# VHH binders against Abasic site processing protein HMCES (HMCES), part 2

Target 1, 269 residues: Abasic site processing protein HMCES (HMCES), of Homo sapiens (Human) (q96fz2)
Amino acid sequence: CGRTSCHLPRDVLTRACAYQDRRGQQRLPEWRDPDKYCPSYNKSPQSNSPVLLSRLHFEKDADSSERIIAPMRWGLVPSWFKESDPSKLQFNTTNCRSDTVMEKRSFKVPLGKGRRCVVLADGFYEWQRCQGTNQRQPYFIYFPQIKTEKSGSIGAADSPENWEKVWDNWRLLTMAGIFDCWEPPEGGDVLYSYTIITVDSCKGLSDIHHRMPAILDGEEAVSKWLDFGEVSTQEALKLIHPTENITFHAVSSVVNNSRNNTPECLAPV
Short names: E, the ipSAE of ESMFold2; O, the ipSAE of OpenDDE; V2, 0.75 times the mean of E and O plus 0.25 times the DockQ between their complexes.

## First folded at step 3 (VHH; framework vhh_8pnl_2)

Design b4 (from b1 with S30D S53D G54S G104D; at its last look DockQ between E and O 0.01; V2 from the best seeds 0.00; counts 0 for: summed loop charge -9 (limit -8), pae E 20.7 > 2, placed apart)
Fold by ESMFold2, look of step 3:
Structure b4 (fold): chain B 269 residues (1-269), chain A 118 residues (1-118)
Amino acid sequence: as target 1 above (269 residues)
Amino acid sequence: QGQLVESGGGLVQPGGSLRLSCADAGFTFDDYAMAWYRQAPGKERELVARISDSGDTNYADFVKGRFTISRDNAKSTLYLQMNSLKPEDTAMYYCAADYSDWEDYDYWGQGTRVTVSA
């Protein structure tokens, strides 16, 4: 996974992240650094995207079931990195394979510190390689959405108010991530950055690509992944597996260029 | 979740030695800073010693070279070697694991009692 859409305005995104804490109280996540949120239909590595994490990462004695939402850099920068410029990192940390996560110090160390996050998106893009050519067919991949006879999919909208209703009730894709905190050697603010955990594709996606992000399907999975105060690394890793609860549609090649930030990027073709 | 279990406490004479152990049932032991705390009756809990995931150690001033904290990551075990024990060392001793930048501890053992008396 190397491209996502996360285009909702901050207030709509925040409401989509409503949750219940350990005591059953309905809450919204509290923002950190909201000015760094950059909504786009076409997010690529090194850009910022919002993630959920436990309040306990920021506040002594906080309820570990309470959630913070914060923009973080896509592409984990390990705490031990010594160069001044994260672009100089010699290995790709956009994704982290689940089968080797405990063998790679860049991921094992922050995971052992409970630095688990949930990466938010409208959905992600993946390119299907066609046999006998270098041409690729992009697909937009997302959770199945509640459908009505008049406005059941993103392709069914025929007016601005219909599109708003689709996105007002959109179920955000929730992907399992690991984050780390890097202090630049020249000084400055701590950089928060994340990687997306990947697994083998489910049967439904195997014709598109052999890997998929580890998707956390439902509030129980999201809560357990985030709650490093109550859920051990060993238990959390049991949440990491493929899911068949996913849908997709083909999109135009407009999305290929990451500078294209328009609704056409995810529109069905 | 992880479970921290202390052992090695007991009754000892002044000037004696005791070795405390703390076992972790999780595989993530070597990625955490670990510490020993103590709490005497009617007193607040206080830090005794801390050891980082890289092995750097910090001791409370009252230790004064009498105690040594160590860890064996292969065995997922934390130790506290206590020498030259004094009656004021009488307390419940707890091990703890720290995951955060704030040096607070969310995982605690049930404690082991150390009594130093004639």
Scores: ipSAE 0.000, ipTM 0.103, lowest interface PAE 20.7, mean pLDDT 84
Fold by OpenDDE, look of step 3:
Structure b4 (fold): chain B 269 residues (1-269), chain A 118 residues (1-118)
Amino acid sequence: as target 1 above (269 residues)
Amino acid sequence: QGQLVESGGGLVQPGGSLRLSCADAGFTFDDYAMAWYRQAPGKERELVARISDSGDTNYADFVKGRFTISRDNAKSTLYLQMNSLKPEDTAMYYCAADYSDWEDYDYWGQGTRVTVSA
């Protein structure tokens, strides 16, 4: 996974992240650093994207079932990194393979500290290799959406009003991530950054790409992944597997350029 | 940043032995898995052997017990003992440190050349 969409306005995104805590109380996640949230139809590594994480990471004795939403840098910067510039990392941390997560220092250490997060997106992009050509067809991949009587396919939103309705009720893709905290050697703000855990693709996506993000499907999976206070690493890792509960459609080559940030990126062709 | 430096390559006769070394002094050596890869001329890079942080080993099928991967955490050094070398083993051998995992990306040393020839 090297490209996502996360374009919802902050308020809509927040509402879409409504949850119940362990007491059954309906809650909205509290924002940390909301100003760092930059909506985009075309998110690439090194950009900031919103993630969910347990409140316990920030507050001592907090209920670990409470959720915080925070923009973090895509591409995990390990806490032990000693250079002043994260871009100088000599290895790619955009993704973490689930099968070797416990063998990788960059991921094992923060995971052991309970630094699990849920990466939020409208969906992610993947490119299919076309047989016989060097051309790749991009696809937008996302959770199946509930068809409201008026909500045609994402592509059939004939009116701006219908389009808004589609996104107001959009089920966000929830991907399993690991985050870390990096303190710059020269001082400054702590950098929070994340990696997306990947797994082998489900059968439905296998023709597009052989790998997919580890998707946490449902509130229980999301809650367990986030709740590092009550759920051990070993138990959490059981949640990491391919899912067939995914849909996709072909999109234009507009998304190929990471600078393009328009609805056309995820529109069906 | 860690720096991987391979050594121990050279010319050897068929049936001979070599011991490759890879030094990684940049980080806590025992926190991550490491591997040896090789690339023969005109061929793709392929995994030779892998060793986890816990010392678990995995070998490619072509190794057939001839090679042994090991690590010395105190010295921050990875080893590949190669016995019963064959001409087919001729390749550039690379050390890899598994700091992260990207589909098409590994962290590599500069490599050491192994030539098996009569």
Scores: ipSAE 0.009, ipTM 0.332, lowest interface PAE 9.4, mean pLDDT 87
ESMFold2 (binder alone), look of step 3: mean pLDDT 80; pTM 0.807

## First folded at step 4 (VHH; framework vhh_8pnl_2)

Design b5 (from b1 with D31N G55D D56S; at its last look DockQ between E and O 0.05; V2 from the best seeds 0.00; counts 0 for: pae E 11.2 > 2, placed apart)
Fold by ESMFold2, look of step 4:
Structure b5 (fold): chain B 269 residues (1-269), chain A 118 residues (1-118)
Amino acid sequence: as target 1 above (269 residues)
Amino acid sequence: QGQLVESGGGLVQPGGSLRLSCADAGFTFSNYAMAWYRQAPGKERELVARISSGDSTNYADFVKGRFTISRDNAKSTLYLQMNSLKPEDTAMYYCAADYSDWEGYDYWGQGTRVTVSA
């Protein structure tokens, strides 16, 4: 997974992240660094995107089932990184293979500290290799959406008001991630950064690409992944598997250039 | 920029040998697939040799029997032993690592030049 859409205004995004704590109380996640949220239809590595993580990472004795939402840098910067500029990282940490996560220091160490996060997106893009050409067909891939009205049909919007309704009730894609905390050598704020865990693709996506992000399907999976206070690394890793509960559609090549930030990036063709 | 640094290139006569090295001061190679690529003037970059995380090796047809890829995990160093060099081997040679789940090698060094001429 190397490209996502996460374009919702902050307030809409926050409401889409409503959850229940361990006592069953309905809550919204509390933001950290909300001014660093940069919505876009076309997010790429090194950009900031919102993730969920346990409040216990920030507050001594906090309820580990309570959630913080924070922008983090896509592309995990390991705590041992020595250069002053994270873009100089020679290792590609955009993704982390689930089958080797416990063998790679850049991912095993933060995972052992309980540094699990849920990466939020409208959905992600993937490019299918076309037989006989160097052309690739991009697809937008996302959770199936409820079809009671136009909220789950991106291409069915008849007017600006109908487009608004599509996204007001959008079910955000929730991907399993690992994060780390890097202190710049010259000082300054700690950099929070994440990687997305990947798995073999499900049958439905296998014609597009052989890998997919590890998707956490439903509140139970999301809660268990986030709650490092109550759920061990060993138990959390049982949540990491492919899912068939996914849908997709072809999109135009507009998305190929990561500087294009328009609704056309995810519009069906 | 990156921590992969190639060395060992230079000017050599046809039939000669060179040993390329690729080092990383801050990382172990034992968990990653590694490769050597080359790019001749006016041509696209092409695979020369690869070594898997399990030390299985694979070579391009144009170098089989002449080049050997190897890895010393204790020194975090990747090698390419190049024997029986030909003028056609003249190129920039790059070390690459596959640290991600996706296709292609994602980390590259700056390259070391190999020139084979009489």
Scores: ipSAE 0.000, ipTM 0.179, lowest interface PAE 11.2, mean pLDDT 84
Fold by OpenDDE, look of step 4:
Structure b5 (fold): chain B 269 residues (1-269), chain A 118 residues (1-118)
Amino acid sequence: as target 1 above (269 residues)
Amino acid sequence: QGQLVESGGGLVQPGGSLRLSCADAGFTFSNYAMAWYRQAPGKERELVARISSGDSTNYADFVKGRFTISRDNAKSTLYLQMNSLKPEDTAMYYCAADYSDWEGYDYWGQGTRVTVSA
């Protein structure tokens, strides 16, 4: 996964992340660094995206089922990284392959520390290679959305008003991630960054791309992934597998350029 | 059919500089993430530098600030400014273009040879 959409306004995003803690209490995640949230229809590596993580990462003795929402840098910067510039990382940390997650120090170490997060997105983009052409067709891939009687397919939102309604009730894609905390050698703010765990694509996506993000489907999966206080790494990793519970539609080539940040990026063509 | 053509390679002394260029033909340059790779004799191809369609850059560790990747979308050209070249930088340098998540490249150039020798 190299491109996502996360464009919802902060308040809408927060509401979309409503959850129940282990006590069954309805909660909204608390924001860390809300000012770093930059909504975009076209998120690329090195950009900040909101992730969910356990409150226990920030507060000692906190209920580990409580969730924090925080913008983090896409592309995990390991805590041990000694260079002053994260861009000097030699290896790609945009994604972490599920099959090698325990083999790579950059991912194993933070994972062992319970640094699991849920990367939030409207969906992600993937490009299908067209046979016989050098052109790739981009697709927007996301959770199936509940069709409200009035809200036809995302494509049927003919009016801006209808489009807004669609997004007000949008089920966010929840991807399994690992994050790390990096302290710049020269001082400054701690950098939180994440990688998206990837798996082999499900059958439904296999014609588009052979890999997909590890999607955590449902509150239980999300909760277990986040709750590093109660759920071991080994148990959490059992949640990492392909899911067929996704849908997709073709989008325009507008998304091809990461600078493009318009609704057209995810609009059906 | 899209084609990448590298140029600018050559023989340089240690400490010297080269500027590599990669020109595209047949595809929309601005839509691609671009990268420089190199392959030394007997070694695997390795990433040197990458630049996203939004001009975000990433460098290999061995670069250590010596190289700069840049792009000119108007000219459909990718550059690699290489300074303070070392003998270990001797390799075939390849340009690559990618639409997606940095691992699958749609286009590769034929390469330009860089030789750093006293």
Scores: ipSAE 0.060, ipTM 0.586, lowest interface PAE 3.2, mean pLDDT 88
ESMFold2 (binder alone), look of step 4: mean pLDDT 78; pTM 0.791

Design b6 (from b1 with D31S G104Y; at its last look DockQ between E and O 0.05; V2 from the best seeds 0.00; counts 0 for: pae E 11.6 > 2, placed apart)
Fold by ESMFold2, look of step 4:
Structure b6 (fold): chain B 269 residues (1-269), chain A 118 residues (1-118)
Amino acid sequence: as target 1 above (269 residues)
Amino acid sequence: QGQLVESGGGLVQPGGSLRLSCADAGFTFSSYAMAWYRQAPGKERELVARISSGGDTNYADFVKGRFTISRDNAKSTLYLQMNSLKPEDTAMYYCAADYSDWEYYDYWGQGTRVTVSA
């Protein structure tokens, strides 16, 4: 997974992340660094995207079921990295294969510290390579959405009121991630960065691509992945598997260039 | 964002050779599949050659036997050796990077011009 959409305004995104803590209280996640949130229909590695993580990462006595939402850099920078420029990292950390996560120091170490996060997106893009051609067909892939009489289709979101029909109640895609915290050697703020865990694709996506992000389907899965205070690494890893609860549609090649940030990127063709 | 920088283009006579280079300036080269594309005036951009992160190569039929793609991960550099050049090879040549066999290109260079004429 190397391209996502996460375009909702911060207030809409925050409402979509409403959750229930372990005491049954309805809550919204508390933002950290909200000014680093950069919404776009076309997010790529090295950009910031919002993730959920346990409040316990920030506050020693916090309820580990409470959630923080924070923008983090896509492309995990390990805490042990010694160069001043994260782009000098000699291996790609955009994704982390689930079958080797415990063999890679870049992922094993933060995972052992409970640095689990939920990566948020409207959905992700994947390119289907068609045999016998160099052309690729991009698809936008997302959770099935609840349809009501007032809901709109993605293709009809070209005005403010039509946009609200589609996106105000959008079910965000929730992907399993690992994050780390890197202190630049020359000083400055700690860099929070994440990787998306990947698995073999489900049957429904296998014709598009052989890998997919590890999707956390439902609040129980999301809560267990986030709650490093109550859920061990070993138990959390049982949540990492393909899901068939996914849908998709073809999109135009406008999304191919990551500089294109328009609704056309995810519009059905 | 990272940058790809192409070099090595120029004017060459038919039958001649050029070696194109593409250096990365901002991302981890060794994890990416890399490709050369070309675009002649009035034509769509077309694949010339591709090399996976593991070194496996693919070539367009129209350049097989004449061009060789290679990579040097230690130098973070992609190469295209172009032999037996024809006037039809005249185009802008672009370097592109595609994350780990996910089969789409996240980064493109600005291109280097190759002109094949007498």
Scores: ipSAE 0.000, ipTM 0.193, lowest interface PAE 11.6, mean pLDDT 85
Fold by OpenDDE, look of step 4:
Structure b6 (fold): chain B 269 residues (1-269), chain A 118 residues (1-118)
Amino acid sequence: as target 1 above (269 residues)
Amino acid sequence: QGQLVESGGGLVQPGGSLRLSCADAGFTFSSYAMAWYRQAPGKERELVARISSGGDTNYADFVKGRFTISRDNAKSTLYLQMNSLKPEDTAMYYCAADYSDWEYYDYWGQGTRVTVSA
């Protein structure tokens, strides 16, 4: 996964992340560094995206079922990295393969520390190789959305008003991630960064791409992944597998350029 | 299947310049993040420079402003302008293309050899 959409306004995003803690209390995640949230229809590595993580990462003795929402850098910067510029990392940390997660120090170590997060997105983009053509077709891939009686297909939102309604009730894609904390050698703010765990594609996506992000489908999966206080690494990793509970539609080539940040990126063609 | 073909390598003296090119064949060039890698004899392949589909650039530390990665989407060509070349820059230079910034690049060129020697 190298391209996502996360464009919802902060308040809408927050509401979309409503959850119940282990006590059954309805909650909204608290923001850390909300000013770093940059909504975009076209998120690329090195950009900041919002992730969910356990409050226990920030507060001693906190209820580990409570969630924080924080923008983090896409592309995990390991805590041991000694260069002053995280962009100087010489290996790709945009994704972490599920089959090798325990083999790579950059991912194993933070994972062992319980540094699990849920990466939030409207969906992610992938490009299908078209047989016989030099062209690739981009697709927007996301959770199936509940059709409200009035809400036609995402494609049928002919009016801006209808489109807003669709997004107000948008089920966010929840991807399994690992994050780490990096302290710059020269001082400054701690950098939080994440990688998206990837798996082999489900059958439904296999024609588009052979890999997909590990999607945590449902509140239980999300909760277990986040709750590193109660759920062991071994148990959490059981949640990492392909899911068929996704849908997709073809989008325009506008998304091909990472600088393009318009609704056209995810609009059906 | 897409193919990348590097060119522009050769023998140069220290302090000299080269311009590498990587031509795309068979894929949508504008959609790819592109990168230059190099591999010296007995060493691991290492990133030299990367350019996103949007034109954002990143360079390895050893570049120190000497190299410039650029792309021409209309020509489906990636460039690496290499100035102030050093003997340590001697390597096979590879072009790579990545659609989605996965752990591996979708396409790799065969490489072009750069030799910096007095």
Scores: ipSAE 0.022, ipTM 0.420, lowest interface PAE 5.7, mean pLDDT 88
ESMFold2 (binder alone), look of step 4: mean pLDDT 81; pTM 0.814

## First folded at step 5 (VHH; framework vhh_8pnl_2)

Design b7 (from b1 with S52Y; at its last look DockQ between E and O 0.07; V2 from the best seeds 0.00; counts 0 for: pae E 12.6 > 2, unsure alone 64.5 < 65, placed apart)
Fold by OpenDDE, look of step 5:
Structure b7 (fold): chain B 269 residues (1-269), chain A 118 residues (1-118)
Amino acid sequence: as target 1 above (269 residues)
Amino acid sequence: QGQLVESGGGLVQPGGSLRLSCADAGFTFSDYAMAWYRQAPGKERELVARIYSGGDTNYADFVKGRFTISRDNAKSTLYLQMNSLKPEDTAMYYCAADYSDWEGYDYWGQGTRVTVSA
């Protein structure tokens, strides 16, 4: 996964992240560093994206089932990194392969510390190789959305009004991530950054791409992944597998340029 | 022999060009980000260029438009077109696949030597 969409306004995004804590109380996640949230139809590595994480990471006596939402840098910067500039990182940390997560120091160490997060997106993009051509067809991949009589699929949004309705009730894609905290050697603010865990693609997506993000489907999976206080690393890793509960449609080549940030990026062609 | 095999290195004069190739025999090539690294004598290995599975590219600052990374998924081959070569570009060039940790599970070729000298 090298491109996502996360364009919802902050308030809509927050509402979409409503949850129940372990006591059954309905809650909204509290924001940390809300000013770092930059909505975009075209999110690339090194950009900031919102993630969910347990409140226990910030408060010693907090209920570990409570959630915080925070923008973090896409591309994990390991805590042991000693250079002053994160861009000087010499290896790719955009993704973490599930099969080698425990073999990689950069991922194993923060994972062992319980630094699990849920990366939020409208969906993610992948490019299909076209047979016989050097061209690749981009696809937008996301959770199936509930068709309400009034809320058409992204494909049925014939009017601006219908489009707004679709996004107001949009089910966000929830991807399993690992984050780390990096302290700059010269001092300054702690950098929070994340990697997206990847798995082999499900059968439905296999013709497009052979790898996919580890998707946490449902509140239970999300809760267990986040709750590092009660759920061990071993148990959490059982949640990491391909899912067939996805849909996709072809989009225009507009998304190919990471500078393009318009609704056209995820619109069906 | 590593699953990644680099070729195309050699001796070239300043201002000259080389095209490096990396053949991947062991991996689903299209699924992985690929990169070129280089290591000069007495220096640390450094990133030259990266290409993601989707085709996006990143370059080191020293490249300054002189090099182009590309991939042919059908041939499972990574390329580095190197133009306007300088003596400071002299190094062993390595191909890498899906390396998320330098100290961990990394896939590297044996390297191909590039020497830029008058």
Scores: ipSAE 0.018, ipTM 0.392, lowest interface PAE 6.8, mean pLDDT 87
Fold by ESMFold2, look of step 5:
Structure b7 (fold): chain B 269 residues (1-269), chain A 118 residues (1-118)
Amino acid sequence: as target 1 above (269 residues)
Amino acid sequence: QGQLVESGGGLVQPGGSLRLSCADAGFTFSDYAMAWYRQAPGKERELVARIYSGGDTNYADFVKGRFTISRDNAKSTLYLQMNSLKPEDTAMYYCAADYSDWEGYDYWGQGTRVTVSA
């Protein structure tokens, strides 16, 4: 997983993240650094995207079931990194394989601190490799969406009234992530950054690509992954597996250039 | 985030052979498709061959039958065996980790020069 869409305005995104706390009370997540949210149809590594994490990471004695939403850098920078420039990191931290997470210092250390997050997106892109040519077919991959009379087709979301039909009730993709906090050697703000955990593809995606993000399907999975105060690392890792509850459609090659930020990136072809 | 280093380039006569290598001890090959690209002077970079993590390969039409791509994930090394070389194969050869497939590749090497001249 190396490309996502996360284009909803902040208020729409926040409402899509409504949840129940440990007591069953309905809540919205509280933002940190909301001005750093940069919505786009075409997010790539090193960009910021919103993640959910437990309030307990920020506030002593907070209820660990309460959620914060914050933009973080895609591509985990380990807290022990010594260079001044994160681009000098010797390995790719865009993704973290689930089968080796406890073998890699960059991921094991923050995971042991309970630094679990839920990475939010409209969905992700993957390129189906063409045998015998250099041509590739991009797909947009997302949760199945409820089709009501109010919902419109995904390709018609370029006007305000049709946008509301598609996106007001969009179920966000919720991917399991790990984050870390890095203090630059020369000072400045602490850098929050994340990796997306990956697993083998489900049967439905295997013709597109052999790996997929670890998707947390439903409120119980999301709550357990986030709640490092009540859910151990060992128990949380049981949530990491492929899911068949996924759908996709082909999109145009406009998405190939990460500078293209238009609805055409995810429109069906 | 590591750096890919190519080797094995050089001057060779037409009909000759070279074996290119690409290594980086800090890079995890098993997660990525790996590829060789080339760029002749004044031309755009073009795919030569690709090998997926599962071992499937594909080749550009102009090189099929002459070149063989292979990988050794235990040694984190990518290879290109180049046989029956022609003057038009003269180019800078790059290895790449080919994840995003367009404009977003995670890693590229600095290249190794191959010159095929009588």
Scores: ipSAE 0.000, ipTM 0.173, lowest interface PAE 12.6, mean pLDDT 84
ESMFold2 (binder alone), look of step 5: mean pLDDT 78; pTM 0.799

